# VHH binders against Iron-regulated protein A (irpA), part 6

Target 1, 312 residues: Iron-regulated protein A (irpA), of Synechococcus elongatus (p12608)
Amino acid sequence: LITNQTIQGFVDQVVVPSYVSVAAGATQLEQALQTYQQAPTAANLEAARQAWRVARDRWEQTECFAFGPADSEGFDGAMDTWPIDRQGLKTAAAQPVEQREDSRKGFHAIEELLFAATEPTLSDRQHLVILATDLTKQAQGLVTRWQQASDQPAYRSVLLSAGSTDSAYPTLNAAGTEIVQGLVDSLSEVASEKIGGPLETQEPDRFESFVSRNTLSDLRNNWTGAWNVYRGQRSDGVAAGSLQQRLQQQHPVIAQQLDQQFATARQALWAIPEPIETNLASPRGKVAVLTAQTAIAAVSDTLERQVLPLVQ

## First folded at step 18 (VHH)

Design z4 (from w5 with S30D T58K)
Fold by OpenDDE, fold request of step 20:
Structure z4 (fold): chain B 312 residues (1-312), chain A 124 residues (1-124)
Amino acid sequence: as target 1 above (312 residues)
Amino acid sequence: EVQLVESGGGLVQPGGSLRLSCAASGFTFDWYAMGWFRQAPGQEREFVALISRSGGSKDYSDSAKGRFTISRDNAKNTVYLQMNSLKPEDTGVYFCAAKRGYKYYPYPASYDYWGQGTQVTVSS
């Protein structure tokens, strides 16, 4: 099922470009926050908030491949730990960011200050720049780790060497397992935790982007990220050698089922009333959120039960 | 059969140290984020420390920060909690928990598997 072309497409058309996009978004956010710090106008505040949303959306498309450096080298924690330590964040302004706990930095730390009910103070604006500078550093570090060799080989080369004797992936299927497992786990997280937690507890502040009211965008971008991995590219269409194409060729029934389930999940996610944070308790909102949860879980289940065994 | 078995608990004086271990079996350990939780008498179970599947990311409760260190050895299917500068308020049953996936959460309901717990008592 998995070929060298599959892995190459996954890495070069999805993973690396996605992380590059995140780094670019982080850079733009940093610039916007610097501008806001220098000139704290309403327009500059809104520009910074929009920059955060763009960067956040791009990051949420990477959740299905949080393996490798993102996890092992702590980039994911440094960038996207949730929930944050709100009390600690307020007192940590003078602490070097590299020494801070993950709960006192990253996207959600920036979110807490940038989207506060009250306009950021001078100290907050300065803190935001520090946080954004670190976020950019982390994002760029992650890109570098995938693209460039240092004391360790570029992680791109680690995956592309699958099937070689000394590779961390001793077979093509081992790499395939990594890819499919990432899809399974990420979609399960969306269904059971990101949606399921707030839905079960009826606590809207359990949504990860509650402060910014960006949770629904996050969830939709989680779907988009998974769909990109499945298709083997970020642009429209199906990439040659992709998981989707290979399944269409070898297991057309499974491919058709997944395609329909992805579509159903998309429809459900885009049918949720905006914002999800204020509609969780409404009759319409509850039904829509549950429908989306069920649809996303179904995709994950099919991947786990029908696709994962094909690469193991 | 899935099993999480905690060890290393006991009685210690304030300011003392303990190292807890949790041995996992019956599931693919390196697919799971791990956590330590504790429950004091009459209180709800609360998270103490969390660690991602590869150990690259960690999170601590406010009370644990600066005193406790979570770590894991995937080759041994074991997660650890080094507890230093222990206080009487740290007394309780400590549980090991496992959650499938890349992300961890401080919520007990998020975790798939639990150990039976080990008693930690800090008293002069």
Scores: ipSAE 0.885, ipTM 0.938, lowest interface PAE 0.5, mean pLDDT 96
Fold by ESMFold2, last read:
Structure z4 (fold): chain B 312 residues (1-312), chain A 124 residues (1-124)
Amino acid sequence: as target 1 above (312 residues)
Amino acid sequence: EVQLVESGGGLVQPGGSLRLSCAASGFTFDWYAMGWFRQAPGQEREFVALISRSGGSKDYSDSAKGRFTISRDNAKNTVYLQMNSLKPEDTGVYFCAAKRGYKYYPYPASYDYWGQGTQVTVSS
């Protein structure tokens, strides 16, 4: 099922452009926070908050391919650890950011200082710039690790060497397993933890971006990232050699089922009233959240039970 | 059949050290984030340390920071907890836990598989 074209499209049309987009978003957030520090007006605060949401949107589209350097070199941990150490973050301004635990930096540390109070303090504004500078460094570092060789090969090259006996992916199916497992696990995580945790506990602060009320956007971007991987591109249409196209050719009943399940999950996610963090309090909100949970789980279940065996 | 088997517990003096091991079998270890949790008598199970699939990211509870180190060896399907500067409040049963995917969480309910635990006792 998996070809060289499948892997190249995944890397060159989805993964690398997504990480480049994240780095651009992080840079814009850093610039907005620098401007806010210099001129702490309400308008500049709102611009910084919006820049955080944009960078967050872009990051959340990368969740289903957080393998390789994102994991092994600690980029995901440095950028996206949650829950954070709220108490330690309050006292951390003197700690060099490069020596901090992951729970005191990254998107959610910035979220806490930027959104938790009506207005960040002077100390918070200075701290936010430090955190955003580090976020930008991490995001740019991740792009570099995928695109450029150094002490280790560019991860693009690692994936494109799949099928070589000296590769980390000795068969095309090994690379295919990485891709499909990422889809399965990311969507399962949305259903079971990101939605399921708050439903089970009935605690709104169990939603990961509760502080900024951004969780629904996170979930919608998780779906979008998975959809892009499945289609093999970030633009509309179906990429040649993509997982979707290969399934349409070789297993059309499975492909038709997945196409419908992705569409149903999208419809359900976009039907949830904003902000998702308050929907646990009303019957209508709970039905919308449960409907989305079920629809997303169905995509993951089909990928795991019917597609994953095809690449193993 | 999935199994997680902890070992390395025992009785130690305050200030002492222990190294816990958890041997995993019955699943593809490389796809799982791992964690150590502990439970004192009459208390709820609480997280101690968490580690990502490749070991590139780690998280520690407040009580573990600076004293405990989690690590993993994917070739041996084993996760470790090095515990230094042990205190009587560290006494409890230590459990190994596994969760599939890129993310780990400090919540016991997030984890798919659990070991039977190994007793750690720090005398006063």
Scores: ipSAE 0.823, ipTM 0.916, lowest interface PAE 1.0, mean pLDDT 94
Fold by ESMFold2, look of step 18:
Structure z4 (fold): chain B 312 residues (1-312), chain A 124 residues (1-124)
Amino acid sequence: as target 1 above (312 residues)
Amino acid sequence: EVQLVESGGGLVQPGGSLRLSCAASGFTFDWYAMGWFRQAPGQEREFVALISRSGGSKDYSDSAKGRFTISRDNAKNTVYLQMNSLKPEDTGVYFCAAKRGYKYYPYPASYDYWGQGTQVTVSS
């Protein structure tokens, strides 16, 4: 099922452009926070908040390929650890950011200082710039690890050499397993933890981006990232050699089912009224959230039960 | 059959050290984030330390920071907790837990598999 074209499309049309997009978003957030620090107007605060949401959108589209350097070199932890240490974050301004625990930096540390109060204090604005500079460094570092060799090969090269002696992926199916497993795990995480956790506890602050009320956008971007991987590109259409196209050619019944399940999940996610964080208390909100949870779980289940065996 | 087997607990004096081990079998260890949780009598389980699939990211509870170190050896399917400067407040049953995927959480409900626990008692 998995060809060299499949892997190359995944890397060159989805993964690398997505990480480049994250780094660009982090840079824009850093610039917006520098502007807000220098001129703390309501307009500049809103611009910084919007820049955070844009960078967050881009980041959340990368969750289904958080293997490799994102994990092993600590980028995901440094950028996206949650829950954060709220009390430690307040005292951390004196700590060099490169020495901090992951729970005192990254997207959610920025979120806390930027969104929790009606407006950040002077100290918060100074701290936000420090955090955003580190976020930019981490995002750029992740791009570098995928594109450039150093003591370790570029991760692009590791995946593109699948089936050779020098790759961590000794067969094309090993690379295919990583790709499909990433889809399974990301969508399962959305259903079971990102939606399921708050449903089980009935606590709105168990939603990951409760502070900014951005959780629904996170979930929609998780879906979009998985959709991009499945179709092999970030634009409309279906890429040649993509997982979707290969499934259509070799297993059209599975492909038809999966296409419909993705569409149903999208419809359910986009039908949830904002903000998801406060909709759990109402019967209408619970039904919408449960419907989306079930639809996302169905995509992950089909990928795990029917697609994953085809690449093992 | 999935198994997580903790070892290395015991009775120690305040200020002492212990090294806990958790041997895993029955699943592909490399796909799982791992955690250590503890439970004192009459209390709910609380997280102690968490580690990502590759070991590239770690998190610690406030009480563990600076004293405990989580690590893993994926070739041996084992996760460890080095516990230094032990205090009576560290007394409890320590559990190893495994969660599939990229993220880890400090919530016991997030974890798919659990060990039976090993007793750690810190008393004078």
Scores: ipSAE 0.776, ipTM 0.896, lowest interface PAE 1.2, mean pLDDT 93
Fold by OpenDDE, last read:
Structure z4 (fold): chain B 312 residues (1-312), chain A 124 residues (1-124)
Amino acid sequence: as target 1 above (312 residues)
Amino acid sequence: EVQLVESGGGLVQPGGSLRLSCAASGFTFDWYAMGWFRQAPGQEREFVALISRSGGSKDYSDSAKGRFTISRDNAKNTVYLQMNSLKPEDTGVYFCAAKRGYKYYPYPASYDYWGQGTQVTVSS
């Protein structure tokens, strides 16, 4: 099922470009926050908020491949730890950001200050710049780790060497397992935790991007990220050698099922009333959110039960 | 059969140290984030420390920060909790827990598997 072409497409058409886009978004956010710090106008505040949303949306498309450096080298924690330590964040302004716990930095730390009910103070504006600078550093570091060799080989090379002697991935299927497992786990997290937690408890503040009211965008981008991995590219269509194409060729029934399930999940996510944070308690909102949860879980289940065994 | 077996608990004096271990079996250990939770008498179970699949990310409760260290050895299917500068308020049953996926959460309901727990008692 998995070929070198599959892995190469996954890495070069999805993973690396996605992380590059995140780094670019982070850079733009940093610039916007610097501008806001220098000139704290309503327009500049809104620009910074928009920049955060853009960067966040791009990051949420990477959830399916949080393996490798994102996890092992702590980039994911530094960028996207949730929930944050709100009390600690407020007192941490003087602490070097690189020494801070993950719960006091990253996307959600920026979110807390930038989208607060009251406008950021001078101190907050300064803090935001520090946080954004670190976020950019982390994002760029992650890109570098994938693309460039240093004391360790570029992680791109690690995956592309699958099946080679002494490879971290002894077989192509080992790499395939990594890819499919990422899809399974990420979608399961969306269904069970990101949606499931708030839905079960009926606590909207359990949504990760509650403060910014960006949760629905996060979820939709989670789907988009998974869809990109499945089809092996970020642009429209199906990439040659992709998981989707290979399944279409070798296991068409499974492919058809997955395609339909992805579509159902997409439809359900985009049918949720905006914003999700304020509609969770409404009859319409509850039904819509549950529908989306069920649909996303179904995709994960099919991947786990029917696709994962094909690469093991 | 999935098993999580905690060990290393016991009675210590304030200021003392303990090292807890949790041996996992019956599931793919390196697919799971791990956590240590504790439950004092009459209280709810609360997270103490969390660690990602590869160990690259960690999180601690406020009470644990600076005193406890979580680590894992995936080759041994084991997660550890080094507890230093123990206090009487640290007394309770400590549980290890496993959650499939990349991310960990501080919520007990998020975890798939649990150990039976090991008693930690800090008393003069």
Scores: ipSAE 0.883, ipTM 0.937, lowest interface PAE 0.5, mean pLDDT 96

Design z4 (from w5 with S30D T58K)
Fold by OpenDDE, last read:
Structure z4 (fold): chain B 312 residues (1-312), chain A 124 residues (1-124)
Amino acid sequence: as target 1 above (312 residues)
Amino acid sequence: EVQLVESGGGLVQPGGSLRLSCAASGFTFDWYAMGWFRQAPGQEREFVALISRSGGSKDYSDSAKGRFTISRDNAKNTVYLQMNSLKPEDTGVYFCAAKRGYKYYPYPASYDYWGQGTQVTVSS
């Protein structure tokens, strides 16, 4: 099922470009926050908020491949720890950001200050720039770790060497397992935790992007990220050698089922009333959120039960 | 059969130290984020420390920060909690827990597997 072409497409058409886009988004956010710091106008505040949303959306498309350096070298924690330590964040303004706990920096620390009910103070604006600068550093570091060798080989080469002697992935299927497992676990987390937690407790503040009211966008981008991995590319269509194409060729029934389930999940996510944070308690909102949860869980289940065994 | 077995608990004086261990079996350990939770008498179970599947990311409760250190050895299927500068309020049963996936959360309901717990008592 998995070929060298599959792995190469996954890495070069999905993973690396996605992280590059995150780094670009982080850079733009940093610039917007610098502008806001220098000129704290309503327009500049809104521009910074929009820049955060763009960068956040791009990051959420990377959830299904958080393996490798994102995890092992702590980039994911530094960029996207949730929930944040709100009390600690307020007192840590003078602490070098690189020395801070993960719960006092990253996307959600920026979110807490940037989307506060009250307009950011001068101190907050300065703190925001520091946080954004670190976010850019982390994002760039992650890109570098995938693309360039240092004390260790570029992680791109680690995956592309699957099946070679002494490879971290002793077979092509081992790399395939990494890819499919990422899809299974990320979609399961979306269904059971990101959606399931707030839905079960009926606590909107359990949504990760509650402060910015950006949670629904996060969830839709989680779907998009998974869809990109499945298709083997970020643009429209199906990439040659992708998981989707290989399944279409070798297991057309499974491929058709997954295609339909992905479509159903997309339809359900895009049918949720905006914003999800204020609609969770409404009868219409509850039904829509549950529908999306069920649809996403179904995709994960099919991947786990029908696809994962094909690469093991 | 899935098993999480905690050890290393006991009685210590305030300011003392303990090292907890949790040995895992019956599941693919390196697919799971791990965590330590505790339950004091009359209180709800709360998270103490969390660690990602590769150990690259960690999170601590406010009470644990600066005093506790979580670590793991995937080759040994074991997660550890080094507890320093212990206080009477740290007294309780400490549980090891496992959650499948990349992300960890501070919520007990998020975790798939649990140990039986080990008693930690801090008293003069």
Scores: ipSAE 0.881, ipTM 0.936, lowest interface PAE 0.5, mean pLDDT 96
Fold by OpenDDE, last read:
Structure z4 (fold): chain B 312 residues (1-312), chain A 124 residues (1-124)
Amino acid sequence: as target 1 above (312 residues)
Amino acid sequence: EVQLVESGGGLVQPGGSLRLSCAASGFTFDWYAMGWFRQAPGQEREFVALISRSGGSKDYSDSAKGRFTISRDNAKNTVYLQMNSLKPEDTGVYFCAAKRGYKYYPYPASYDYWGQGTQVTVSS
């Protein structure tokens, strides 16, 4: 099922470009926050908030391939730990950000200050710049780790060497397993945790991006990220050698099922009233959120039960 | 004060069973993924079993698969590890660990809070 072309497409058309996009978004956010720090106008505040949303959306498209450097080298924790330590965040403003616990930096630390009910103070604006600078550093570090060799080989090369001697992935299927498991885990997390938690407790403040009211965008971008991996590219269509194409060729029934399930999940996610945080308690909102949860879980289950065994 | 307190360890014969418990306090338990780690003498701490915030997802080390079961009760702020078919190589100090957020990782450095550990000894 998995070929060198599959892995190459995954890495070069999805993973690396996605992380590059995240780094670019982080850089733009940093710039926007610098601008806001220098000139704290309403327009600059809104620009910074929009920049955060753009960067955040791009990051959420990477959740299905958080394996490798993202988790093992701490980039994911540094960038996207939630919930944050709100009290600690404010008291640690003078502490070098690189020395901080993960709960006091990253996207959600920036979110806490940038989307507060009251406008950020001078101190907050300064703190935001520091946080954004670190976020950019982390994002760029992740890109570098995938693209460039240092004391370790570029992770791109690690995956592309699957099946070769001394590879961390002894077979092509080993790499395939990593890819499929990432899809399974990320979508399961979306269904069971990101959606399931707030839905069960009916507590909107348990949505990950509650402060910014960006949770629904996060979820939609989680779907988009998974869809990109499945298709083997970020643009429209199906990439040659992609998981989707290979399944279409070898297991057309499974492919058809997944395609339909992805579509159903998309429809459900985009049918949720905006924002999800304020609609969770409404009859329409509850039904829509549950529908989306069920649909996303179905995708994950099919991947786990029918696709994962094909690469193991 | 954050506290994780492990219990249930002890001496058991090969093939025996133990059930470990970890009682958490001082933090919002259901905001944390939980894990069990173990450390044998002279060896590095390694993950044994991991569980998501809701308990909806789990992961096990290769050694633990098929023999160990992790579970949690968020109402009781407790995580459990049922260990069956124990082997001498399972001997070590078992630690409960907590990580903020949805995701769990097999890396000790990723976790925020740790218990003091409970000794598990498997010997004939």
Scores: ipSAE 0.472, ipTM 0.753, lowest interface PAE 1.3, mean pLDDT 95
Fold by ESMFold2, fold request of step 20:
Structure z4 (fold): chain B 312 residues (1-312), chain A 124 residues (1-124)
Amino acid sequence: as target 1 above (312 residues)
Amino acid sequence: EVQLVESGGGLVQPGGSLRLSCAASGFTFDWYAMGWFRQAPGQEREFVALISRSGGSKDYSDSAKGRFTISRDNAKNTVYLQMNSLKPEDTGVYFCAAKRGYKYYPYPASYDYWGQGTQVTVSS
């Protein structure tokens, strides 16, 4: 099912452009926070908050391919650890960012200082710039690890060498397993943890981006990232050699089911009223959240039970 | 089919050290984030340390920070917990846990597989 074109499209049309987009968003956030620090007006605060949401949206589209350097070199941990150490974050200003635990930096550390109070303090504004500079460095580093060789090969090259007995992916199906497993696990985690955790506990702060009220956007971007991987591109249409196209050719009933299930999950996610964090308190809100949970789980289940065996 | 087997517990004096091991079988270890949790009598399980699939990222509870180190050896399907500067408050049953996917969480409900536990007792 998986071809060289499948893998090349995944890397060059989805993964690398997504990480480049994240780095651009992180840079814009850093610039907005520098401006806010220099001129702490209400307008500049709102611009910084919006820049965080944009960068966060872009990052959340990458969740289903957080393997390779994102994991092994600690980029995901440095950028996206949650829950954070709120108390330790208060004392971390005395600690250089390169010495900090992951729970004291990244998107959610920035979120805490930027959104938790009506207005960040002077000390917070200084700290935010330090955190955003590090976020930009991490996001750029992740792009570099995929695109450029150093003492380790560019990860693009690792995936494109699939089928060599010397590579991390000795068969095309090994690379295919990584791609499909990422879809399964990311969507399963949306259903079971990102939605399921708050539903089970009935605690709104169990939603990952509760502090900024950005969780619904996170979930919608998780869906978008998975959809892009499935289609093999970030634009409209179906990429040649994509998982979707290969399934349409070789297993059209499965492909049709998946296309339907992705569409149903999208409809359910976009029907949830903003902000998702208040929906635990009303029957209508809870029904909308449960409907989305079920629809997303169905996508993951079909991928796991019917597609994953085809690449193993 | 799935099995997580903890070992290395025992009785130690305050200030002492122990190294826990957890041998995994019956699943593809490399696809799982791992964690150590502990339970004192009459209490709920609480997380101690968490580690990503490759070991590239880790998280520690407040009580473990600076004293405990989680690590893994994917070639041996084993996760470890090095515990230093042990205190009587560290006494309890230590459980190894596995969760499929990229993310790990400090919540026991997030984990798919559990070991039977190994007793750690810190007493003079």
Scores: ipSAE 0.787, ipTM 0.899, lowest interface PAE 1.1, mean pLDDT 93
Fold by ESMFold2, last read:
Structure z4 (fold): chain B 312 residues (1-312), chain A 124 residues (1-124)
Amino acid sequence: as target 1 above (312 residues)
Amino acid sequence: EVQLVESGGGLVQPGGSLRLSCAASGFTFDWYAMGWFRQAPGQEREFVALISRSGGSKDYSDSAKGRFTISRDNAKNTVYLQMNSLKPEDTGVYFCAAKRGYKYYPYPASYDYWGQGTQVTVSS
């Protein structure tokens, strides 16, 4: 099912461009926060908040391929640890960010200082720039680890060498397993933790981006990231060699079911009223959230039960 | 059959050290984030330390920070908890837990598999 073209498309058309896009978003957030620190107007605050949402959108599209350097070199932890240590964050302003634990930096640390109060304080504005500079460094580092060799090969090269006995992926199916498992686990995470946790507890602050009211956007971007991986590209159309195309050729009944399930999940996610954090208070809002949870879980279930065995 | 088997617990004086191990079998260890949780009598399970699939990211409870270190050896399918400067408040049953995927959480409900626990008792 998995070919060299499948793997190359995944890396070159989805993963690397996505991480480059994240790094660009982080840079723009850093610049917006520097401007806000220097001129703390309402307009500059709103621009910084919007820049955070843009960078967050881009990051959330990468969740289904957080293997390799994102994990082993701590980039995901440094950028996206949640819950944060709110008390420790308030006292950490003098602590060098390089020495901070992950719960005192990254997207959610920035979110806390930028969104929790009506207006950040002078100290918050100084701290936000420090945090955003580190976020940019981490995002750029992740791009570098995929594209450039150092004491270890570029991760692009590791994946493109799949099928060589010297590779971390000694068969094409080993790389295929990594790709499909990422889809399964990311979508299962959306259904069971990102939606399921708040539903179980009935606590609105169990939604990951409650502070900025950005959780629904996060979920929609998680879907988009998975859809891009499945199709093998970030643009509209049918990608040659993609998982989708290979399934259509070799297992058309599974492909038809999966295509429909992705579409049903999208429809359900986009039907949830903004912001998702308030939907637990009404019967109609709860139905919308439950419908989306079920639809996303169905995609993950089909991938796990029907597709994953085909790459193992 | 999935098994998580903790070892290394025991009786220790305040200020002492213990190293807990958790040997995993029956699942692909490399796909799982791991955690240590503890439970004192009459208390709910609380997270102590969490570690990502490869060990590149870690998180610690407030009580563990600076004293405990989580680590893993994927070649041996084992996760460890090095506990230093132990206090009577650290007394309890320590459980190893596994969750599939990239993310870990401090919530017991997030975890798919659990060990039977190992007793740690800190007293003079």
Scores: ipSAE 0.825, ipTM 0.917, lowest interface PAE 1.0, mean pLDDT 94

